VH-VL binders against q9h9l3. Designs and how they scored, part 330

Target 1, 176 residues: q9h9l3
Amino acid sequence: PRKMVAIDCEMVGTGPKGHVSSLARCSIVNYNGDVLYDEYILPPCHIVDYRTRWSGIRKQHMVNATPFKIARGQILKILTGKIVVGHAIHNDFKALQYFHPKSLTRDTSHIPPLNRKADCPENATMSLKHLTKKLLNRDIQVGKSGHSSVEDAQATMELYKLVEVEWEEHLARNPP

## First folded at step 17 (VH-VL)

Design DD43 (framework fv_amlenetug)
Fold by ESMFold2-Fast, scan of step 17:
Structure DD43 (fold): chain C 176 residues (1-176), chain A 120 residues (1-120), chain B 108 residues (1-108)
Amino acid sequence: as target 1 above (176 residues)
Amino acid sequence: EVQLLESGGGLVQTGGSLRLSCAASGFTFSTYSMTWVRQAPGKGLEWVSGISYSGEYTDYADSVKGRFTISRDNSQNTLYLQMNSLRAEDTAVYYCAKHPYYGSGSFDYWGQGTLVTVSS
Amino acid sequence: EIVLTQSPGTLSLSPGERATLSCRASQSVSDNYLAWYQQKPGQAPRLLIYGASNRATGIPDRFSGSGSGTDFTLTISRLEPEDFAVYYCQQRSSWPLTFGQGTKVEIK
């Protein structure tokens, strides 16, 4: 079987009024939840809005952050050829300025069996926090100091593992 | 071959000022964040200050905030630490160190250090 | 501020013996941001382990790191004469960056 990883990124606001979402942290974990990558990333453009309540990123984290171009290369090296799991993962790929093949992408915000197990409408886009609480009995993204991308990536992998067998079978019958 | 060479240490009186320099070679200095770590005689390591690759972001240990200023000159491949209002407790060997791209919270290369002695 | 407490303060061992050094954090530390350093008298520290378990370039395989959360361990499987030194753990999971107080591994 092909190797699988889970990813979660944090973005900060750059550009006019902080409206552009720029990558500022990326966490990648393996199938067992072990951290493969977790680095703060310095955007090439001036940070206007840290979005700290959600990102958990503060000015101090930028001190030893890896330059975007370098971090992107490292991250893509890890993702290439692997099945990549994420939640609303299109946002992460956009921030990375990266295209990952659909056949190797798994988005836990768009897996109907996962919603069904959580007693949620199959076509609804449920938050990672809600699915994790319902299915894993675990509270994530607690408090107002920002989210942990490591915690989010680990939760995302565990959620996918609940439906992995049936979803991989579905994808084999219905290729993207 | 990565090399970091500190200079500028010496004997200074309490309340005085001193500027440390760290000359870097063997790597693309302008793309790496840098730090200063000190070690008092017979004691352990204490982080002092850090600076981003661009020089835009800096941070300091509470013990030196308001007194020390970290800066860098990427065109000269040099890191600086301006030390003002020096106290006896600032007596230490000061190391400059480089952050790697993998494990960026660690320091992969260190200089040999420069001794700063603060006395009355 | 996260406080790192190392134990024991001093390990007195002979060449060929196994050394086990502990580092305990006052709060949970992401294992990706826990490092270990070796320092010999009159020398700068040398990075041994980063991300709790990854050996730095050029570090012999007798050095290994393990642990997660608040408890971390550095192991030297068979001490060689050049391994007698002071060892420091360090975290950057939370600001400010902090070091442990050190464990001295000395010849008995």
Scores: ipSAE 0.659, ipTM 0.858, lowest interface PAE 1.4, mean pLDDT 91

Design DD44 (framework fv_amlenetug)
Fold by ESMFold2-Fast, scan of step 17:
Structure DD44 (fold): chain C 176 residues (1-176), chain A 120 residues (1-120), chain B 108 residues (1-108)
Amino acid sequence: as target 1 above (176 residues)
Amino acid sequence: EVQLLESGGGLVQTGGSLRLSCAASGFTFSTYSMTWVRQAPGKGLEWVSGISYSGEYTDYADSVKGRFTISRDNSQNTLYLQMNSLRAEDTAVYYCAKVAYYGSGSFDYWGQGTLVTVSS
Amino acid sequence: EIVLTQSPGTLSLSPGERATLSCRASQSVSDNYLAWYQQKPGQAPRLLIYGASNRATGIPDRFSGSGSGTDFTLTISRLEPEDFAVYYCQQRSSWPLTFGQGTKVEIK
């Protein structure tokens, strides 16, 4: 059996008008929800828009932040060879400039049985906040001070555990 | 062998100024965030100021904001702390420290410190 | 501002004994942002533990860290003569960065 981790990243706006999403924080938790990695990350380009109301990132977080190249190396060492769980995880992988094998990737925004348990259309893309409230009776991303990537990664792992047996059996019979 | 060597401390009158320097060797200085931490005689540690590896981002403890300025010269592998409007409460040993990128916010190497004494 | 409170203020022990030092935070601190330092008289602090439980390079295995949330512990399993020093915990889970007031481990 393969080890499993959950990931959630926060991005800030760089490039023209802050339209480029650049990694500024990454949190990784293990199966039990224990934190394996949680670091602020300094993008190689000038930050135009902190997107603080969603990211929780402020200028002071950048003072001791890990440079992107170093952080990327640390993160990839944790993810390589593991089953990685995330919500809309393609955005996190894009920010990391990383390709993770589809066979080892689990995206809680695209698991039909999970939507079914939440009384949502199987083919809809539901937010992490909605699924967490419906299935775990837990409120996340509360307030306007920004999201906690640790909280989001923990919630994502707990959501996956609700359908893990069923979904792993499905994937074994229908490899991606 | 990472080494940090502070200099520039000494006796100064209340209201005066001092510029501290920290000479770094044994690592790629331009890649790491740096910090200043002080310790008053017989007291504990107090974070003073920090600076990102490029010098673009800086921050300060509320007790020194508006009076101290942190800066760095990556070509000379040197960190600076410009201290203005000094008060008796600023009397302390000032340490230069390197930020570790494993376990964010920890300081893996420290200089031996330089004593700043502010008196009237 | 997160306040770190260390206890006891002073530990009087003999070589060979176990030392247990506590650090309590006024608010929850992420494990990744809790560190421990050792400072000997006339010397700069030395990093012992980072991320609550990870031993820094060159630190003997008699030093260990544990804890989460608001309660953290530094343990020295068997005190050596060189371990008598002041120990500080530090957090950077929230800005500004803060240190505890220190615990002095002294010879009984």
Scores: ipSAE 0.655, ipTM 0.845, lowest interface PAE 1.2, mean pLDDT 90

Design DD45 (framework fv_amlenetug)
Fold by ESMFold2-Fast, scan of step 17:
Structure DD45 (fold): chain C 176 residues (1-176), chain A 120 residues (1-120), chain B 108 residues (1-108)
Amino acid sequence: as target 1 above (176 residues)
Amino acid sequence: EVQLLESGGGLVQTGGSLRLSCAASGFTFSTYSMTWVRQAPGKGLEWVSGISYSGEYTDYADSVKGRFTISRDNSQNTLYLQMNSLRAEDTAVYYCAKVEYYGSGSFDYWGQGTLVTVSS
Amino acid sequence: EIVLTQSPGTLSLSPGERATLSCRASQSVSDNYLAWYQQKPGQAPRLLIYGASNRATGIPDRFSGSGSGTDFTLTISRLEPEDFAVYYCQQRSSWPLTFGQGTKVEIK
């Protein structure tokens, strides 16, 4: 029942040569890892590249997918006013065409104490898979059929909880 | 308020064709994905086919692929299922249903069903 | 394909009693993608529960869903005469979409 959620999105390629990243799935979990939202999302533009090896999205998922406009409204209702945790979260916000206040955003790809706990350079951008294996002894994004955004969101929340006390104290002393 | 009205069912011989229609009212039809689910006499539910809100994306159960075609006319608020090369195993009540977007694409409203009987 | 097995096949209970219906999946199903439907004789199915535990619009609070992974349960806390029906679970966690074979609740 905390005001904190974790998000992970999957994108597909739209536009010329599939260059544009469009939202095709979004998962949001609460502080305890319970799923609050997990829907396939139909982009408004024609999908050129499903990027299935990474996204896990296939043409069949689009049949019952929630239209982007509706999904965006549902997602923003969940995110607004909450502390939102993500990994490289600027990509998720860009796909959602949404601005979330920096003061309420936590990006596990840019938290120096987290990298330090993983024996990684503090200012490097480490993958979610690497940090999760190193710090939680858990393998995510396994196999050749694409990633689970639920699994990724859950891992991201657990990673943040490892540094939550330390990082929230840092942010209170050094407001963004 | 939400209503789905099916038509087009009937008796057809094996190898024949039949076209089912589902007239929708009480919601913005063009915004929602639609599906067909069938139920053989005395049996359970079997998903048949689905179509995205725009009509761009469709999919089918393996048992009907290549024989059935789902389509929609958003200007007329109507869903269709064109059934070709019908087999005795296709005998069932066919339901059209609306896909909801508030809880993972379950089927929140269903039509009354239309009986398709395929015999020799 | 994920096979959903429902048990018992038939449940005979009196009005006022609690009904517990099981749905077991052959593989793990995300609870977000499990639904329950009610079907009365001669009628179309009606959505009861979506996302394993959320009641659909207009569904009385005596109906509740729970479970995760491979084991899901539909509970009717106090049976009413109108609850005589067949109940189906459904998953869309994996393609193709599948339904359980159904549990018939008989109110004697």
Scores: ipSAE 0.550, ipTM 0.825, lowest interface PAE 2.2, mean pLDDT 90

Design DD46 (framework fv_amlenetug)
Fold by ESMFold2-Fast, scan of step 17:
Structure DD46 (fold): chain C 176 residues (1-176), chain A 120 residues (1-120), chain B 108 residues (1-108)
Amino acid sequence: as target 1 above (176 residues)
Amino acid sequence: EVQLLESGGGLVQTGGSLRLSCAASGFTFSTYSMTWVRQAPGKGLEWVSGISYSGEYTDYADSVKGRFTISRDNSQNTLYLQMNSLRAEDTAVYYCAKVRYYGSGSFDYWGQGTLVTVSS
Amino acid sequence: EIVLTQSPGTLSLSPGERATLSCRASQSVSDNYLAWYQQKPGQAPRLLIYGASNRATGIPDRFSGSGSGTDFTLTISRLEPEDFAVYYCQQRSSWPLTFGQGTKVEIK
């Protein structure tokens, strides 16, 4: 079997009125939840809105942040050829300006068996916070200091592990 | 090869001002974040301030925020620390240090330090 | 702020002995952001270990780092006379950047 990792990114607002989401932190964990990558990332464009309540990013994090081009190279080396798990992962890939093969992508916001276990409609898009509370009995993204992308990546991997056997069998019979 | 040389330390009265300089050589100064770390006599290390490679982003320890200003001149390969409203507790050896690599969080090269003594 | 607590405060050993220095964080620290420094009297600190376990350039292989989460260790397998110094751990996993209070390794 292919190696599996989970990713979670934090974005800040750049561009006109801060409407563009630019990568400002990325965390990647392995199957067991050990951190493989966790860096603050410096966007190539001026930051207009730190979105601190959600991102946890503040100006001080940018002082020693890894420039986007360098960080992207490091991250892609980790992701290439692996099964990548994320929640609403299309946002992370967009921020990375990266295409990951659908056959190796697992999005916990679009796995019907996972929603079913949480007593949620199978086709609904549930938040990571909600699924983690319902299925793992853990509170994440607590408080007003912003999210921890490490915590979110770890929760995402654990959520996927709850349906891994069932979902991998489904994907083998119904390739994307 | 890599060398960091601090200057500008000395004796200053409480409430006074002092400007520290750090001359860098042996590496491409403009591509690295820089930091100031201080050490009071007989005490441990305390981070003071940091600045991004371009100078656009700066950060400060709460104890110096509003009183100290970090800046850099990439054309002269020089890092600065402007210290205003100095207090007795600012007495320390001030080290200039280079961030090892992007996102590393570690400092691979340090200057020899410059002593700042603040007294009444 | 993450507080780094180093233990013991002072370690008295003879050349040839193994030194084990502890650094405990008040909350979880990412391995990428844990570093160790050596400082001799009258000198600037010297980077020994970065990313919890990677030796810096020029550092002898008798120095090694390990640990994750909240518990980190610096090990010197066979103390040489030049290794008697103060050692500091440092984190940048959470703002603000903090150092431990130091462990003095002294000759007995």
Scores: ipSAE 0.431, ipTM 0.760, lowest interface PAE 2.5, mean pLDDT 90

Design DD47 (framework fv_amlenetug)
Fold by ESMFold2-Fast, scan of step 17:
Structure DD47 (fold): chain C 176 residues (1-176), chain A 120 residues (1-120), chain B 108 residues (1-108)
Amino acid sequence: as target 1 above (176 residues)
Amino acid sequence: EVQLLESGGGLVQTGGSLRLSCAASGFTFSTYSMTWVRQAPGKGLEWVSGISYSGEYTDYADSVKGRFTISRDNSQNTLYLQMNSLRAEDTAVYYCAKVSYYGSGSFDYWGQGTLVTVSS
Amino acid sequence: EIVLTQSPGTLSLSPGERATLSCRASQSVSDNYLAWYQQKPGQAPRLLIYGASNRATGIPDRFSGSGSGTDFTLTISRLEPEDFAVYYCQQRSSWPLTFGQGTKVEIK
């Protein structure tokens, strides 16, 4: 089988009224939860809204941050050819300005067996925080200082492992 | 060959000012974050200030905030540290260092340092 | 502020011996953001290890880093004459950036 990684990105607001979501941090972990990548990323556009309550990003993180073009190249080298796991992962790929093949993408916000194990409606979009609490008995995204993308990526990989065998068999029978 | 060359250090009295320069060569200066780290005689390393590649973002250690200003001139490949209201505690060798984007923000290249002595 | 405490303060050894240097953090540090530097008298620091365990370019195999959380170690498997120096750990996991106070490896 193909190698698998999990990703979680943090975005800040750029553009008019801070409505554009621009990449400001990316974390990638391997199957065992070891960190392969974790960097603050400097958007090419002026940051209007740090969205700190959710992103955990502050102005000081931008001082030594990796420029977007360099970070994007580093991240894509890690993701290419691998099964990539994420939660609402389309937002991460959009921020990366990247297209990853659907056949190699696993979105834990859209895996019916995972919701079923959490006693949630199979077709509902459940938050990462809720699924992690229900299925792993772990509290993530705690406090008002923002989320840890490393913590989120690790939780996402652990959630996928709970349904990996079942879901990979389903995808083999029903290719996307 | 990456090279960083500091200058501008010297003897200054308390309350005085000094401006340090760091001339960079051997890499595309305008694409890298830069930092200043100091070392008091016989003591360890202390981070002083950092600046993003464009100069848009800067930060300082609490001990120097409001007194020191970091800046850069990408057209001249030069990093600066303007030091005002100097104190005896600012006596140190000041190093210019390059931030590595491939080494998790570690400081991969350092200059030789320039000595700043603040006397009463 | 994360405080990094290095031990021992001074390590007296002979060439060929193994050196083990400790760096302990007052709070958990992401291993991705822990680095080690070497400094010889009258010289600038040199990056040895980044991300707790990765050797920087040009650093000999005898240097290795390990650890996670609050406890990190730098190991020199067999000391060469040029390895007698002061070693500093550094964290970038939390702002401000901080260094340990240093461990001096000196000839016995």
Scores: ipSAE 0.658, ipTM 0.850, lowest interface PAE 1.3, mean pLDDT 91

Design DD48 (framework fv_amlenetug)
Fold by ESMFold2-Fast, scan of step 17:
Structure DD48 (fold): chain C 176 residues (1-176), chain A 120 residues (1-120), chain B 108 residues (1-108)
Amino acid sequence: as target 1 above (176 residues)
Amino acid sequence: EVQLLESGGGLVQTGGSLRLSCAASGFTFSTYSMTWVRQAPGKGLEWVSGISYSGEYTDYADSVKGRFTISRDNSQNTLYLQMNSLRAEDTAVYYCAKVPFYGSGSFDYWGQGTLVTVSS
Amino acid sequence: EIVLTQSPGTLSLSPGERATLSCRASQSVSDNYLAWYQQKPGQAPRLLIYGASNRATGIPDRFSGSGSGTDFTLTISRLEPEDFAVYYCQQRSSWPLTFGQGTKVEIK
């Protein structure tokens, strides 16, 4: 059987007016929520906007950060061949400049049974914060000092586990 | 093998200046973040300063901010610490150390240190 | 700043015995950002453990790290003569980087 991991990334703004999202932190946890990877990552482009209120990234975190190309290689080695769970995960893959097979990707922002359990419209894109509060009775992403990608990855894995059996069955009958 | 060799330490009077150097070999210096850690005689370890692989990002302990400047020359595989306005409290063995790509912010290799003694 | 408190300050043991060293943080430390170092008299520190539980390259199996949150432990399963040294924990979960005050493991 294929191993499963959950990922969450933090991005900073690079490029004109800081509008390009570049990877600045990545956290990966295993099925039980143990941390497999959690590193600050230095983008190859000049950081224009740390987006600290959401990312939690400050200039000080860049001092010991792993260069993007090295971090990317480390992360991809962990993800390759595994079922990867994330929330709005296409943003994480885009920041990693990486393509992960759809058959091994699980996006908790696009799992109709999960929304149904939360009494939300099945086709709506609900935030990780909302689903976690509704289904796990936990508050995440609190305050204005930034999000924890470890916290987000752990919550994402726990959410997926609530629908894992029925969703894996659905995917087996309806492969991408 | 990874080697780090500090130099430039010595006796200096309060208010004086010293520049420490750390010569690196055995790894691709230009791709790794570097740090300075000091240890006062008979005391524990204290982080002093760090610098990103490119030199673009630096940071300092509050006790040395405005007085010390970290820099690097990737073409010469050398890390520097410019120390100004030295105080008796700066007396310590100064180590340079390498930051690994896994467990960043730990220090996987250290030099043997260079002693800085500040006196009146 | 996160303050790391190590206990005991001095641990007196005989070769062959198990050593258990504690490091307690004033606030939660990420597992990936706690390290342990060994320092022998007149020598530079040596990295033993990073990410709370990962042995650094070349470190013997008798050294192991564990813990999460605020409580971390370094264990030396069977002390050898060369293991009598001072041990420091270190965090980078929050800036500034901080070290514990050290635990001296000495011959009983």
Scores: ipSAE 0.667, ipTM 0.842, lowest interface PAE 1.2, mean pLDDT 91

Design DD49 (framework fv_amlenetug)
Fold by ESMFold2-Fast, scan of step 17:
Structure DD49 (fold): chain C 176 residues (1-176), chain A 120 residues (1-120), chain B 108 residues (1-108)
Amino acid sequence: as target 1 above (176 residues)
Amino acid sequence: EVQLLESGGGLVQTGGSLRLSCAASGFTFSTYSMTWVRQAPGKGLEWVSGISYSGEYTDYADSVKGRFTISRDNSQNTLYLQMNSLRAEDTAVYYCAKVPWYGSGSFDYWGQGTLVTVSS
Amino acid sequence: EIVLTQSPGTLSLSPGERATLSCRASQSVSDNYLAWYQQKPGQAPRLLIYGASNRATGIPDRFSGSGSGTDFTLTISRLEPEDFAVYYCQQRSSWPLTFGQGTKVEIK
């Protein structure tokens, strides 16, 4: 079988009124939750809005941050050929300016069996925080100082493991 | 091989100014963040200032904020620290250090340091 | 500010012995943002460990790092004469960047 990793990215606002989401931190964990990558990343465009309440990013994190082009290369080397798990992962791939094959992508915001286990409508998009609380009895994204992308990536992998056997069988019978 | 060489240290009176330079070679200087770390005689390490690869983002320890200015010249592969309004407590060996692309905030290569002595 | 407290302040050992150095943080530190440095008299610090447990390039395997949260450890499995030095831990999980006060490993 293919190796599996989970990813979570933090984005800051760039462009007009800070409406463009640009990568500013990326965390990648392996199947067991061990950190494979966790770096602050300097966007190529001027940061207009740090979105600190959610991202946890502040100006000081940019001082020692890895340039976007370099970070992107490091991250893609880790992701290529692996099953990549994320929550609303299209946002992460968009920020990375990367296309990952749908057959190797697992989005915990769009897995009907996972919502069913959480007593949520199968086609609803539930937050990572809600699913983690309901299914793992764990509080994440606590407080107002911003989210931990490591914590989020670890929670995402744990959530996927709850439905892995069932969902991999479904995908084998119904390839995307 | 990676080399960092500090210069510009010396004896200066309180209230005076000094400019430190760090000449870098052996790596693509313009793609790495750089930092200054100091060490007072017989004491531990204290982070002073950092600068992003482009020079756009800088930060300072509260003890030097408003008095020190970090800058870089990527065309000359040189890092600078302009020190104004020097105080006796600024007496230290000042190290230039390179920030790697992994473990950001750790410093993988250091210069030999340059001694700054501030007296009244 | 995260305060890093190292213990012991001084560790007196003989070559061949195991050294265990502690670094305790005043609040949780993401393990990817903890590093260890070695400094010999009259020399600049040298990076030993980054991300709590990853050896820097050229660092012998007798050096190992471990820990997470608030408790971190640097272990030297079998002290060599060149290992007698001062060791510093450092965090960048929270700004400002801070170093521990150092542990001196000296010959008994």
Scores: ipSAE 0.628, ipTM 0.835, lowest interface PAE 1.5, mean pLDDT 90

Design DD5 (framework fv_amlenetug)
Fold by ESMFold2-Fast, scan of step 17:
Structure DD5 (fold): chain C 176 residues (1-176), chain A 120 residues (1-120), chain B 108 residues (1-108)
Amino acid sequence: as target 1 above (176 residues)
Amino acid sequence: EVQLLESGGGLVQTGGSLRLSCAASGFTFSDYSMTWVRQAPGKGLEWVSGISYSGEYTDYADSVKGRFTISRDNSQNTLYLQMNSLRAEDTAVYYCAKVPYYGSGSFDYWGQGTLVTVSS
Amino acid sequence: EIVLTQSPGTLSLSPGERATLSCRASQSVSDNYLAWYQQKPGQAPRLLIYGASNRATGIPDRFSGSGSGTDFTLTISRLEPEDFAVYYCQQRSSWPLTFGQGTKVEIK
């Protein structure tokens, strides 16, 4: 592996009216798509809204879930010093209450060459589902029972690999 | 070392009640989710119930839902299983087990078990 | 409910031999949610492998797990006398949690 991982998180609603997005699952895969981490995570605050249609999280998943502080420590040990790939990854980092260096961050929702390959406007924010269908000819996030963060992380890594050489050269010439 | 010690098993008649206890030592009990798994004589393993580290979240196998209640006392490092309306098919060795932080769908340490025999 | 079918039901081998145990799921199981346990007569189960391929703390390197989808394998590269036991696979990919029926590894 090239010291590169892909991450995808699922969030549930906590706080007033469930408006706060709190981490409830995190999946991390390596360059080849092998799972390095995949755990349900118990937020420190009471869950008001499971957001099950999108997150796939149900009350049953909280029974064996890892407490947030412990999960955060485990996740950060995996991410530190690595190139981290994600889709709209700022949401994942916010839920982790973590800052990852921009020079080591790759967001597949903001890579112009990737949008070009998908015949989309370079500055548009395309969904992971759309890019995966257009570029990998694969349907993800199928059904109404929520998303698989493992599936999403794997798709995100594969999408990045399509533009990796081109984008890394661009970043070397134009450091973040 | 991590140690889990079950107690409270024994012979009970159909329709009766029994409370199992699991005393934990060698780890910070209040930081971990716990579970009960049973094994009928000569048979395989069946998950019964689980509880989050705080006691806020619980779940049960359909076969025991409405009859069994899992609870914990973090101040006493003890896990409980209250069993009501016992049936012959509840006869089994009952194990308490600890849920690890890695591989949260597995159980890393188990007690030696306590036998519950339900007779008609 | 996902049914886990283990094969063979009984495996008769001598110390020093390689043991290969199969666990097949009726539906696809995420590999991160498959575990293997060892149980000796009169004892509680012991966790060997979690996440299909990760060795649990204290488990010797002769034990290894592999597989994905519906086909999972536990391999014991060179059987020691203490390895003769019943082995169970377990999934948490779907509720309810289910275990396989077990494979007994016995002395030939």
Scores: ipSAE 0.602, ipTM 0.808, lowest interface PAE 1.5, mean pLDDT 90

